# VHH binders against p49116, part 93

Target 1, 238 residues: p49116
Amino acid sequence: EGPLLSDTHVTFKLTMPSPMPEYLNVHYICESASRLLFLSMHWARSIPAFQALGQDCNTSLVRACWNELFTLGLAQCAQVMSLSTILAAIVNHLQNSIQEDKLSGDRIKQVMEHIWKLQEFCNSMAKLDIDGYEYAYLKAIVLFSPDHPGLTSTSQIEKFQEKAQMELQDYVQKTYSEDTYRLARILVRLPALRLMSSNITEELFFTGLIGNVSIDSIIPYILKMETAEYNGQITGAS
Below, E stands for the ipSAE of ESMFold2; O stands for the ipSAE of OpenDDE; V2 stands for 0.75 times the mean of E and O plus 0.25 times the DockQ between their complexes.

## First folded at step 6 (VHH)

Design c7 (framework vhh_brivekimig_d4; at its last look DockQ between E and O 0.15; V2 from the best seeds 0.00; counts 0 for: pae E 11.1 > 2, placed apart)
Fold by OpenDDE, look of step 6:
Structure c7 (fold): chain B 238 residues (1-238), chain A 121 residues (1-121)
Amino acid sequence: as target 1 above (238 residues)
Amino acid sequence: EVQLVESGGGVVQPGGSLRLSCAASGFTFSSYAMSWVRQAPGKGPEWVSAISGSGGSTIYADSVKGRFTISRDNSKNTLYLQMNSLRPEDTALYYCVKGGYLPWRDSFDISSQGTLVTVSS
């Protein structure tokens, strides 16, 4: 009965594709997003409590919360990713689609609002100056959410979430003792994640996936894949 | 030296079935994910399916999902692709490739001759 997270779970280093193109094309965006997605899922997989839930439960859990984890990852890696530039590029690509009359007015509004929500969320997290430990715990809280439909082992998931919360509380009290309301300020940001559409996120960041594979379909594959293959691609050693 | 030899291709009518095989040598087969890639005439290579080293994880392109099944026998160093409900658009050279699926992978190390699948009435 040790801690839910260790120092090894705090490390969350995203490696961007290199070189960065002069013009951020769909391929670059999709690769960057995919790397973040893989990193997030492998991070989850590295948590002993996550492993203890079993493969079926793990898969279901990630399917339910991947968008939230991804969004937290965007916020955490916003600087490294140059997220604002990526989002601007996405908007530019969307403008082309608009000009070609491929999207309805309502859909355009939905997509643009989603982009705004993403940017606003990431900005809000930056303003709070969330550190690596806090991000790790927040991701754990999001990951171990028992309130998604269709989950098994909900009691155990709830226990893990509670543990994540407690550890976050202890960390914040210890590290930010002078800011008595920091924990509350951090936690109240989580509801914003639930307002974001996974479908729109997928459309924005993953439309250019090779083979036209959905995130839902790739999740079990990612969770079971050998880490060496992914790392080889990232480092160019493949 | 890595060697991959595809077989099982042929001519079938729409709705028909084929089973492709790939014999692998020159590496520890069970340690690597494998993929099927196809190339239609006048088109670039398209990823079709992948399977993990152990065989416990599979993934498919949307275009073949529900119709194709990838499998492997590590004791025989062989990769398989069961293709059912074949369509004319499935006509292509099919290649066995060392390595699994990555969303951003747009190039494949094709070192084999492939096997031709032709679907026509």
Scores: ipSAE 0.456, ipTM 0.772, lowest interface PAE 1.3, mean pLDDT 91
Fold by ESMFold2, look of step 6:
Structure c7 (fold): chain B 238 residues (1-238), chain A 121 residues (1-121)
Amino acid sequence: as target 1 above (238 residues)
Amino acid sequence: EVQLVESGGGVVQPGGSLRLSCAASGFTFSSYAMSWVRQAPGKGPEWVSAISGSGGSTIYADSVKGRFTISRDNSKNTLYLQMNSLRPEDTALYYCVKGGYLPWRDSFDISSQGTLVTVSS
């Protein structure tokens, strides 16, 4: 009954920390990433279908897919965030770590491959000029994945995912009626999200913020937060 | 120097209760949010609860909501966690952490020994 998403779920406005430093540093990177994470969690929490699944199911879903949602958010906000500049600063930091004998060559190779995969994903989404409606439906498809281990209510989750897929199809066909293959080109980008490591994402964007605590540990807290506190985290107002 | 000393852990049967305490020193206790973090064997740390510096705002992980109550006594520089209706999955080493009211802006720096809670029949 009714559409899965409304126009309020299409709005996805990231506010960057101010002032921007002369060069990007780990503190600025962590704050920028944290705002995106909170914006993504607020977006997911606002969906009526998500709310209908109950708190335990909500926590399980977000724990399973937060990295994919975060990666879609990075792609959507790549220009506003100056993501290529952030990734270059991380690469530069990693090179300094080698010079100071802090990391093994195998780990650095893994991290560099992940950065390359992330850049390729973001570039492919930019080349397709994915719009805000398309991003919202892609995020919904990722959020309502029924094949995560340990989920309950998987038949209901599958119904919501199918509804998101149907609404994306209808939107693309109506809005891009002369681009016969646009839906197919968009959908073939989704498997790349499965290749993104949550461990490496935490290392790239969140290590200074969380210390030895994983994003999985704070997800119940983030989902429970008052809306006013969410807005403070998204905008940086304490 | 910041020092946090946890106590009150022990062995309890399912459905039982425990009250954890954390004695704080080396900083102005009332000026900082405080939190509890737990770590089950072989698992990563899990945030449990946080309380504002004044004690006026509290937040709980869903897994403990309705069963655990965080509180503080700023005159005694002491943080508390009342744990009721304990379950086997609550078995963990519990740590008191300075900050963590807004955990994404504060690092979790577990530098204390913690207090062990074991829920077993």
Scores: ipSAE 0.000, ipTM 0.172, lowest interface PAE 11.1, mean pLDDT 81
ESMFold2 (binder alone), look of step 6: mean pLDDT 84; pTM 0.853

Design c8 (framework vhh_brivekimig_d4; at its last look DockQ between E and O 0.63; V2 from the best seeds 0.00; counts 0 for: pae E 6.6 > 2)
Fold by ESMFold2, look of step 6:
Structure c8 (fold): chain B 238 residues (1-238), chain A 121 residues (1-121)
Amino acid sequence: as target 1 above (238 residues)
Amino acid sequence: EVQLVESGGGVVQPGGSLRLSCAASGFTFSSYGMSWVRQAPGKGPEWVSSISGSGGSTIYADSVKGRFTISRDNSKNTLYLQMNSLRPEDTALYYCVKGGYLPWRKEFDISSQGTLVTVSS
């Protein structure tokens, strides 16, 4: 019966690999993205409501929404990550791939459209000046989505989502009392997240995957990782 | 000081089996995931498999899934890799590393000698 999120769930600080290379490369991008992924998973698994759903439900939820959580993380950390610089480097790489005849024109168009959608989303969130509390509740709304296929405990998940929505509403009304439409303005940003492709996110940020192992197939391993090692994955320490 | 010592490598025919061991010391073994990494001659290191600190979760590279089994005995501070249905392309120097390395990582903190596995007639 307590609040869904505590103040500890508002903190979301990404530590970038050091030193920043003279030219951005696949290893720097992948390490940065890996840290954000683990920070996002750490955030999710620390929520008491999430823990209460049980291991099978936890795995199913995160498999369904990891890309949406990751995309919210990208928007929240866009300045720290220098995301615009990373995306520009990826665009330049794609243009070189055309000249080397390594990708089809259809695939390149698909990836470029995804990059544009991602930039548009991050820009819209920055223009709204979304704060850390608002990001935390938006991530909770995305995490506790009862609409994903194959979920169990849908009624309990829906209850938690409603609680996240109510706590966001209370926060916005108290903190931004002069902006009557802020909540609505924030919530209309969420549908764009469902249009983001997990496969293209993997191609953009997790280049170098060994074999066909996708992020959603390793979610059970990530969720069970021991705390000390988990924190090392977030900061890059071993 | 962290110390990892591999053993169990050798020469085996295609289709054969080997079991590798890794003796660990200098850290609380059960608090950390462990990984196997291999390096074929003239190639960079390749992630093979990882196991959580408790042993409750495992992941495998696609190239070995279904053929290799990672396990651990926390009472003996020992990591294992059971390799079945071995192929010539499995020939490599095998290292154990501290940490649940991920399939997208290409940089590994190898601080040990490794154990050589050769699959050939």
Scores: ipSAE 0.059, ipTM 0.514, lowest interface PAE 6.6, mean pLDDT 85
Fold by OpenDDE, look of step 6:
Structure c8 (fold): chain B 238 residues (1-238), chain A 121 residues (1-121)
Amino acid sequence: as target 1 above (238 residues)
Amino acid sequence: EVQLVESGGGVVQPGGSLRLSCAASGFTFSSYGMSWVRQAPGKGPEWVSSISGSGGSTIYADSVKGRFTISRDNSKNTLYLQMNSLRPEDTALYYCVKGGYLPWRKEFDISSQGTLVTVSS
């Protein structure tokens, strides 16, 4: 059948809105996040194994793991995105809500913890100096997770995940032959993704979506969009 | 020059149906996603629905989901909006807009006159 991923799946270039404003408003954050989401979905679509699962299964799979994929994308694109600045801006916006007493103490704690976990995860990935191939395989492992409820073709999904894992192992052994524990160090970061709430992520990055559309609703739209138009949306001006 | 001309608006009773059309010219129609936006009196523009260039992908605002259907005929350079189960709150000027769904979009390039839809008993 051939490898799960090819060199074409390693490229993951996010184009940010330009110019970056002096003040990062909710609009800028939402646009940036949406571009990353689009890129992530496009990446998934580009995998033959993903296409082989069919549209229904594809949609279900992405719906289940979009937060994890998005988070990996944040980590991978943290520098280009100026993620620290974005997160700081988000916190500042939250401060306004706090001052206006719009959030409960518990909710504030939850949101702040989520931001902390997100930052910590991205920092940890940066410290590991994860390369483009490793990110690609990690995203594949996350994408082809059979343990989400409601999935069809779980056996096939599991096979694809195993293939991704094996290819990652081979890559790490070949590229980082002197670092015998690198694979383990990389894989042990994946559980952190499951600790992050998709709802909170959506609230932080995707507030103000027009039409009150959820990420869940946007996913099918993105997955069915033509590539040319898709690229136009992620690179074009609003 | 991009030209969009909406038609099909009118007065309808609650629960009724209308079909809007938009004739497009001045650009390669099939290369662009298209959207419907509406503006009620005293309110800002509201996104209604979008369709991809090929027509293979559609998305709707929650307020119209299940009631409205967006479609297009690229051979005729025409965009459509089938509106069923109309409600008084659907009363607005409806505009055809070049460009598909952008999640972050707050402003719409409205350059046409729109077509008026009035839902009243």
Scores: ipSAE 0.710, ipTM 0.860, lowest interface PAE 0.7, mean pLDDT 93
ESMFold2 (binder alone), look of step 6: mean pLDDT 84; pTM 0.843

Design c9 (framework vhh_brivekimig_d4; at its last look DockQ between E and O 0.13; V2 from the best seeds 0.00; counts 0 for: pae E 7.5 > 2, placed apart)
Fold by ESMFold2, look of step 6:
Structure c9 (fold): chain B 238 residues (1-238), chain A 121 residues (1-121)
Amino acid sequence: as target 1 above (238 residues)
Amino acid sequence: EVQLVESGGGVVQPGGSLRLSCAASGFTFSSYAMSWVRQAPGKGPEWVSSISGSGGSEIYADSVKGRFTISRDNSKNTLYLQMNSLRPEDTALYYCVRGGYLPWRDSFDISSQGTLVTVSS
């Protein structure tokens, strides 16, 4: 049958909040991250193979992989987001929290290790100069992962993942024909995504002032959101 | 000044029901989304549910969906939470907050005393 992704799935444009505050703050970081989350969910919803799996399966898949999709989005948009500046501001805030005795030392160590792993992942993707087509196929491989617990339709999900892998292979071989090992270099980056903690991602990028928010608990509502409201969430208009 | 006063908490057995109320003053109640947040002993706050200013849209945390119903009466400036099929893990201090419909995108200020719900056999 037809290709898993089309050129419409390669476009991935993040628009940053305006105006930029004089000092980066939790509200600017959370708004920026929210736009990326909704852009990532919009991307996933637009894939015909995803639509074909049915609504309950769609919810289960996105609950299982949203943090991996978000992390790929961070890597892809790191320059337009000024992600290194955002992470530096978060690190300075965490150091102040130690001096003010607001968080335990063990929690801060966990969060700092996660920030280091995220920086290493984003740096490795930048050094490989991953292009938009490659990111789109990597996101599809992550989205159609059959090995997450609790999934139904596992055989069909696996077939879609194999198709994404095949299309990535074909693209890399056609576009980077002189680089024999590019596909292997790209694929060895995927296991690092499973090491990213959704709990810590929520703390870094999605915390309201009252504590951490569980993104996976609200994913059914995000996926059912009407199109006009959904597009407003991508731009921050609502 | 914004004031929010919770009531209706108490001690119930598992499977029981309670209805919480929140009296709001100091702002145009119907213009704001409202939320319930709870805090169990020794734990951080947990978002429970939100409702739009008109009352036309509601969203729930997975842990309470199907058991809790948020509502509001804009003529009385009052927010409600109907809690059915209560479980011991619902034991918490419950706060109402003036907040946006998407909890991670909006900040929640907790300045009220809350109302205690204890579910114990």
Scores: ipSAE 0.013, ipTM 0.322, lowest interface PAE 7.5, mean pLDDT 83
Fold by OpenDDE, look of step 6:
Structure c9 (fold): chain B 238 residues (1-238), chain A 121 residues (1-121)
Amino acid sequence: as target 1 above (238 residues)
Amino acid sequence: EVQLVESGGGVVQPGGSLRLSCAASGFTFSSYAMSWVRQAPGKGPEWVSSISGSGGSEIYADSVKGRFTISRDNSKNTLYLQMNSLRPEDTALYYCVRGGYLPWRDSFDISSQGTLVTVSS
């Protein structure tokens, strides 16, 4: 069998909304996040092994891991997105809500801790200087996780995850031969993704969705969406 | 020329049902996702529902989920919206729009006349 990922899966180019406003409003944040979400899901869709699992299993996998994929995407695109600025804007918007007494103290703490975890994770990945290949393999490992509840074809999913891990190992060994512990340092970052709440992520980045639709609800739609429609919106050609 | 013509609107009592239709022409209907958008008096356009080109995927606004059903017949170039358990807040002019749902889309290209739905006691 051929490799799980090809060079085409390494490319992960996020196009930000233009122009960037002086003040990052909820709409800009939501649009930026949505573009990343769509890119991440369409990336998954482009993997032959992902398609081989069938539509129902595919949907279930993405529903289970979209937050992790999204977070890896944030880390990977942090510079292009000006993530620190976006997060600062989110905090600022949150502060306004706090002043209006709309949130409990406990909820505020949870949200702020989540933002801190996101920032810390992205900073840690930047310090490791993770390259495009490594990100692709890490995303594949996260995507093909068999340990989520309710999944079918778990044996096949596990095989794909193992394949992703092996390919990552081979790549790291080949590319970073002098750093014998690089693989371990990279993999130990993955547990941090599981500590992050998908609900809080959705609240922070996607509260401005038109129609107030949940990420869970739109995942099947996104996976079936024509790529041309997405691209047209990004380029303004539609 | 792209043409979209809505029909099926009317006056109904709360709890009633209506079925809207949209006749499409001037493009390959099955190649495009389609959406319903509505505009209530004094309010901006609100996205209601979208369906993929093949009809295999549907999504709904929370405000209509469980009550409305979007469908399409590609052989007839027609889009449908079955509206059940109608509420006064559903009163609006309903538009058929070429294109699917995008989370960041806050405007829709509405070029049709729409069909009026009035829910009143």
Scores: ipSAE 0.139, ipTM 0.572, lowest interface PAE 2.8, mean pLDDT 89
ESMFold2 (binder alone), look of step 6: mean pLDDT 82; pTM 0.830

Design j1 (framework vhh_enristomig; at its last look DockQ between E and O 0.07; V2 from the best seeds 0.00; counts 0 for: pae E 10.9 > 2, grease 25 > 24.2, SAP .721 > .668, placed apart)
Fold by OpenDDE, look of step 6:
Structure j1 (fold): chain B 238 residues (1-238), chain A 119 residues (1-119)
Amino acid sequence: as target 1 above (238 residues)
Amino acid sequence: EVQLLESGGGEVQPGGSLRLSCAASGFTVSSNYISWYRQAPGKQREWVSTIYSGGSTNYAESVKGRFTISRDNAKNTLYLQMSSLRAEDTAVYYCATLSEWLRKFGDYWGQGTLVTVKP
């Protein structure tokens, strides 16, 4: 059958808008997030096992886990993105809404906590010094999660997840043989992803879409894009 | 506020040429993936071409060799030079960044610029 992932799936290169402006406006943030979203979707689509599930099933999977994939992408690309700066900018923009009394106290708390969780997660991943292979396998494990409601072919999805887990285990054992508990340390970070709200993520990074369209609703269309369009949007030489 | 304004469309005979413009405001075109899209009546919107921040370009197979995407950084304007136009090129043409694509997907794409290729 072959491995679930190949070396081609390890590469995850995000190209940011250049040059970076002194002031990160909402458009810059949204554009950066959009690039990451598209890159993540294209990555998922590039996995043969993902395609083998069929369009309906793989769409359902991505709908269920896009926030987790996106968050892993944020962690993986945190340095390239200057994520801390982006988050600070988001907070600054949010403060305007707060001053205008557009948000309830409870909502403000929720949003701030979410930002904190994102930062902590990314920091924790950085501290673990997660490499490209490990990120690829972690994303695969998250992608092929059979425990989301409404999924079809759950047995097959589970098999793919197990395969991802096994390959990760083999990789870690081979690459980090001196660190006996590395696998456990990196896997234990995954639950944090499910504590994060997709709605709040969408609000923070895709403000331009708020009130118009949800990421959930556009995912099927992203996944249905022709390969040429993906290449046209993502595989540009910088 | 980010704004993209398309222009340059019109009626042309098969084999003719047109040059479309996309004037950008509120952001720098050289800093973004900027793309041309088109939508024919009754058809889905399709990607046409992209120019990347580094200046490299990509094209849909249907327009390769006929269309050329470029930009003028000083004018903050995107261009699409269309040559050897065909009837099937008839469409409303739009320019967008990725984020604008997402926004426009869920909202109104704007007026665009109409290209009509007919004898």
Scores: ipSAE 0.188, ipTM 0.624, lowest interface PAE 1.9, mean pLDDT 88
Fold by ESMFold2, look of step 6:
Structure j1 (fold): chain B 238 residues (1-238), chain A 119 residues (1-119)
Amino acid sequence: as target 1 above (238 residues)
Amino acid sequence: EVQLLESGGGEVQPGGSLRLSCAASGFTVSSNYISWYRQAPGKQREWVSTIYSGGSTNYAESVKGRFTISRDNAKNTLYLQMSSLRAEDTAVYYCATLSEWLRKFGDYWGQGTLVTVKP
């Protein structure tokens, strides 16, 4: 059958909220992160192989990997988002939260360690100069991971992951033919994604949600949204 | 059940002042972030100001220095003090919780209160 991804899956353009505030704030950060989340979910949903797995499997798969997709999106869009500046603003906000007794000193240490690991991951991806095709295939490899607990159809998911790996290999060998080890260097970055905590990602980027709503709980609704509604959420248009 | 009830809108002369209130029930204003938005005739709803659980505040550039967001935790009420009002401030003003992108999943809006700045 044809390729796992088409050119439409390579385009991944994040549009930042307007107007841009003088100082980055929780609302701006949450809106920016929300657009990236919706862009990532729209990307995943548009893949024919993903559609072929059925709604229950799709929901389970995205619940298991949304944080990894989001983190790859952060790395890919780090310059557009001014991610290092956003992380600095988040650190300031978290320090203010100590005064409200919402976070313990141990939690702050855990969150700061996570921020450092996130920054290190994004820096390593930037140093490798990962291109849009490579990001698209890396996201597909992460999406079609058969080893998450509770998945059905793991044999088909594994087949799609293998196809993504094969197509990435073919692309890298053709495009970067003189760099024999590029594929290996890219793939060894993926284990770091499994160390990223979805709970801490929610705290870093989605602090403004009422009742601290888990992204996991809204995944089914996001996946069922109509395309026009997605576009409104991605751009902030209505 | 979360409810947000705005009040304090009305007609005012240019350069005048108004104080909007947003009475909240079903959640605690001091433990969440909560915002003011406005929608002018023919325009999309736009963010105006936010107060965070820690008490820090932020403002859209168009209102910075003229508007002040505050809260009274004992009354569970959010305020927007508006001064130096101009015709461009004419809009329906809403208080809201959650980000705009999550409105359909559990964000809550009031019915709004109209502010008219006479030409």
Scores: ipSAE 0.000, ipTM 0.170, lowest interface PAE 10.9, mean pLDDT 80
ESMFold2 (binder alone), look of step 6: mean pLDDT 79; pTM 0.800

Design j2 (framework vhh_enristomig; at its last look DockQ between E and O 0.24; V2 from the best seeds 0.00; counts 0 for: pae E 4.2 > 2)
Fold by OpenDDE, look of step 6:
Structure j2 (fold): chain B 238 residues (1-238), chain A 119 residues (1-119)
Amino acid sequence: as target 1 above (238 residues)
Amino acid sequence: EVQLLESGGGEVQPGGSLRLSCAASGFTVSSNWISWYRQAPGKQREWVSTIYSGGSTNYAESVKGRFTISRDNAKNTLYLQMSSLRAEDTAVYYCATLSEYLRKFGDYWGQGTLVTVKP
């Protein structure tokens, strides 16, 4: 049957808009986030097992886990994105809304906590020095999660997840043989992803979308894009 | 309200040139991710080119070296300079922001501007 992932699935290169402006406006943030989202979706599509599930099932999977995939992508691309700067800009924009009394105290707290969780998660992943292979397998484990409601072919999804887990285990054992508990340390980070609200993520990174389009609603369209368009959208040329 | 109006299309011979315009209203072109798309008869709509908010550009492989996307910030207008036109470039050309494209994907599109390349 072959492995779930190949070396081609390890590459995850995000290209940021250039040049980076002195002031990060909402549109820059949204564009950057959109590139990451597109890259993540394209990555998922490149997995044969993902395609084998069929369009309806794989769409449902992505709808269920896009926030987790996106967050892993943020962690993986944190340096390239200057994520700390982006988050600071988001906070600044949020402060404007606060001053205008557009948000309740409870909502402000929720949003700020979410930003904190994102930063902490990314920092924790950086501290672990997660490599490209490990990120690929972690994303696969998240993608092929059978425990989301409303999924079909859950047995097959579970098999793919198990395969991802086994391949990760083999990789870690081979590459980091001196670190006996590395696998456990990296897997234990996954629960943090499910504590994050997809709605808040969407609000923070994608509020620049015209017409308040939901990520959930556009996922099927992203997944149907041609490869050339994917490449065109995620790679910029100076 | 966001509005995009394409113009500049017409009939041209192979090897000829055209310049398309996209006048934007309701948003600032220089601050947005904006693209050209085209749809040939009997084919699906395809991506052609993008100019990003930072000013960088990208092109479909089929138009690289022949087409140039640009914008005039003062006029809030997007352009597509097309050169060395081929028969296969015949299509209705549309401009859209990423957000607008996603919102209207497979649903509603503007009128576009028709480009016909024939001897």
Scores: ipSAE 0.274, ipTM 0.687, lowest interface PAE 1.8, mean pLDDT 88
Fold by ESMFold2, look of step 6:
Structure j2 (fold): chain B 238 residues (1-238), chain A 119 residues (1-119)
Amino acid sequence: as target 1 above (238 residues)
Amino acid sequence: EVQLLESGGGEVQPGGSLRLSCAASGFTVSSNWISWYRQAPGKQREWVSTIYSGGSTNYAESVKGRFTISRDNAKNTLYLQMSSLRAEDTAVYYCATLSEYLRKFGDYWGQGTLVTVKP
């Protein structure tokens, strides 16, 4: 009972490592990405509806959608992260790897295609001028997806997703009352998130940080971390 | 090229005090989120305290009011001031950035600095 999200869940403030190095390096990129991942996980676990599903269901949901949440976070924080600069540095690194014959041509094609898809997605979201409320509801819609295999409580998850969709609809109608098609344009962006590869996201942003394990395998431990371990910027004042 | 070196551990009586240091190279402590973690024998590694780039701090409930995290930006060094020490604070203490926590998750973290609280 009550709204799915509160004003606390709209605040999504990413603090970057500073200063930004003159030359971007793997430490800066991986630390920045780790902060966004943790902020996204903390955001999800702070939602009362998410908490109500129980720990096993929570872990399954986040394992299924972490890449979609991370990609929405990249789009939302693209300006503060200087994402275009980070992606350019990654492309330059890939070009050096080609020169040194360290990567297969097929893998390079896959990675470059993923970078282009990510840039296109972020540009599309920026062109629509998606605001913080809209991002919060979009993240809730992808989080509470009943379509992922292996989930329990799919009826309850579907009810939460429907509630997120209704609250987004109410917000858009109130705030953008003269833009009849805004909700439809926003929602049509979501299917592209399912096409983003978690394997390639790990390579682009977390290379060398994961060691022998995937982000998928680490998620249960991130979700169990003490709330105080995150800084006050993650929880926001209001 | 990122290096973190813990020091300052030792044996202390219950109720005593100890100050740990973490010397950093390859990044700037004032601009990063850096944490202390500890691992007692036979237990999982647990978070102790974090200092954020803006200077705010957070603590695990078990150490709140007894431990103080701080930094010296000129020396690029992080500190943990521990007071009112108890037997349950006996552990190897480590410092790490967030990305290093993820990278080393589940693996051997190196020597750390051992704190032993003995009667």
Scores: ipSAE 0.246, ipTM 0.658, lowest interface PAE 4.2, mean pLDDT 84
ESMFold2 (binder alone), look of step 6: mean pLDDT 82; pTM 0.826

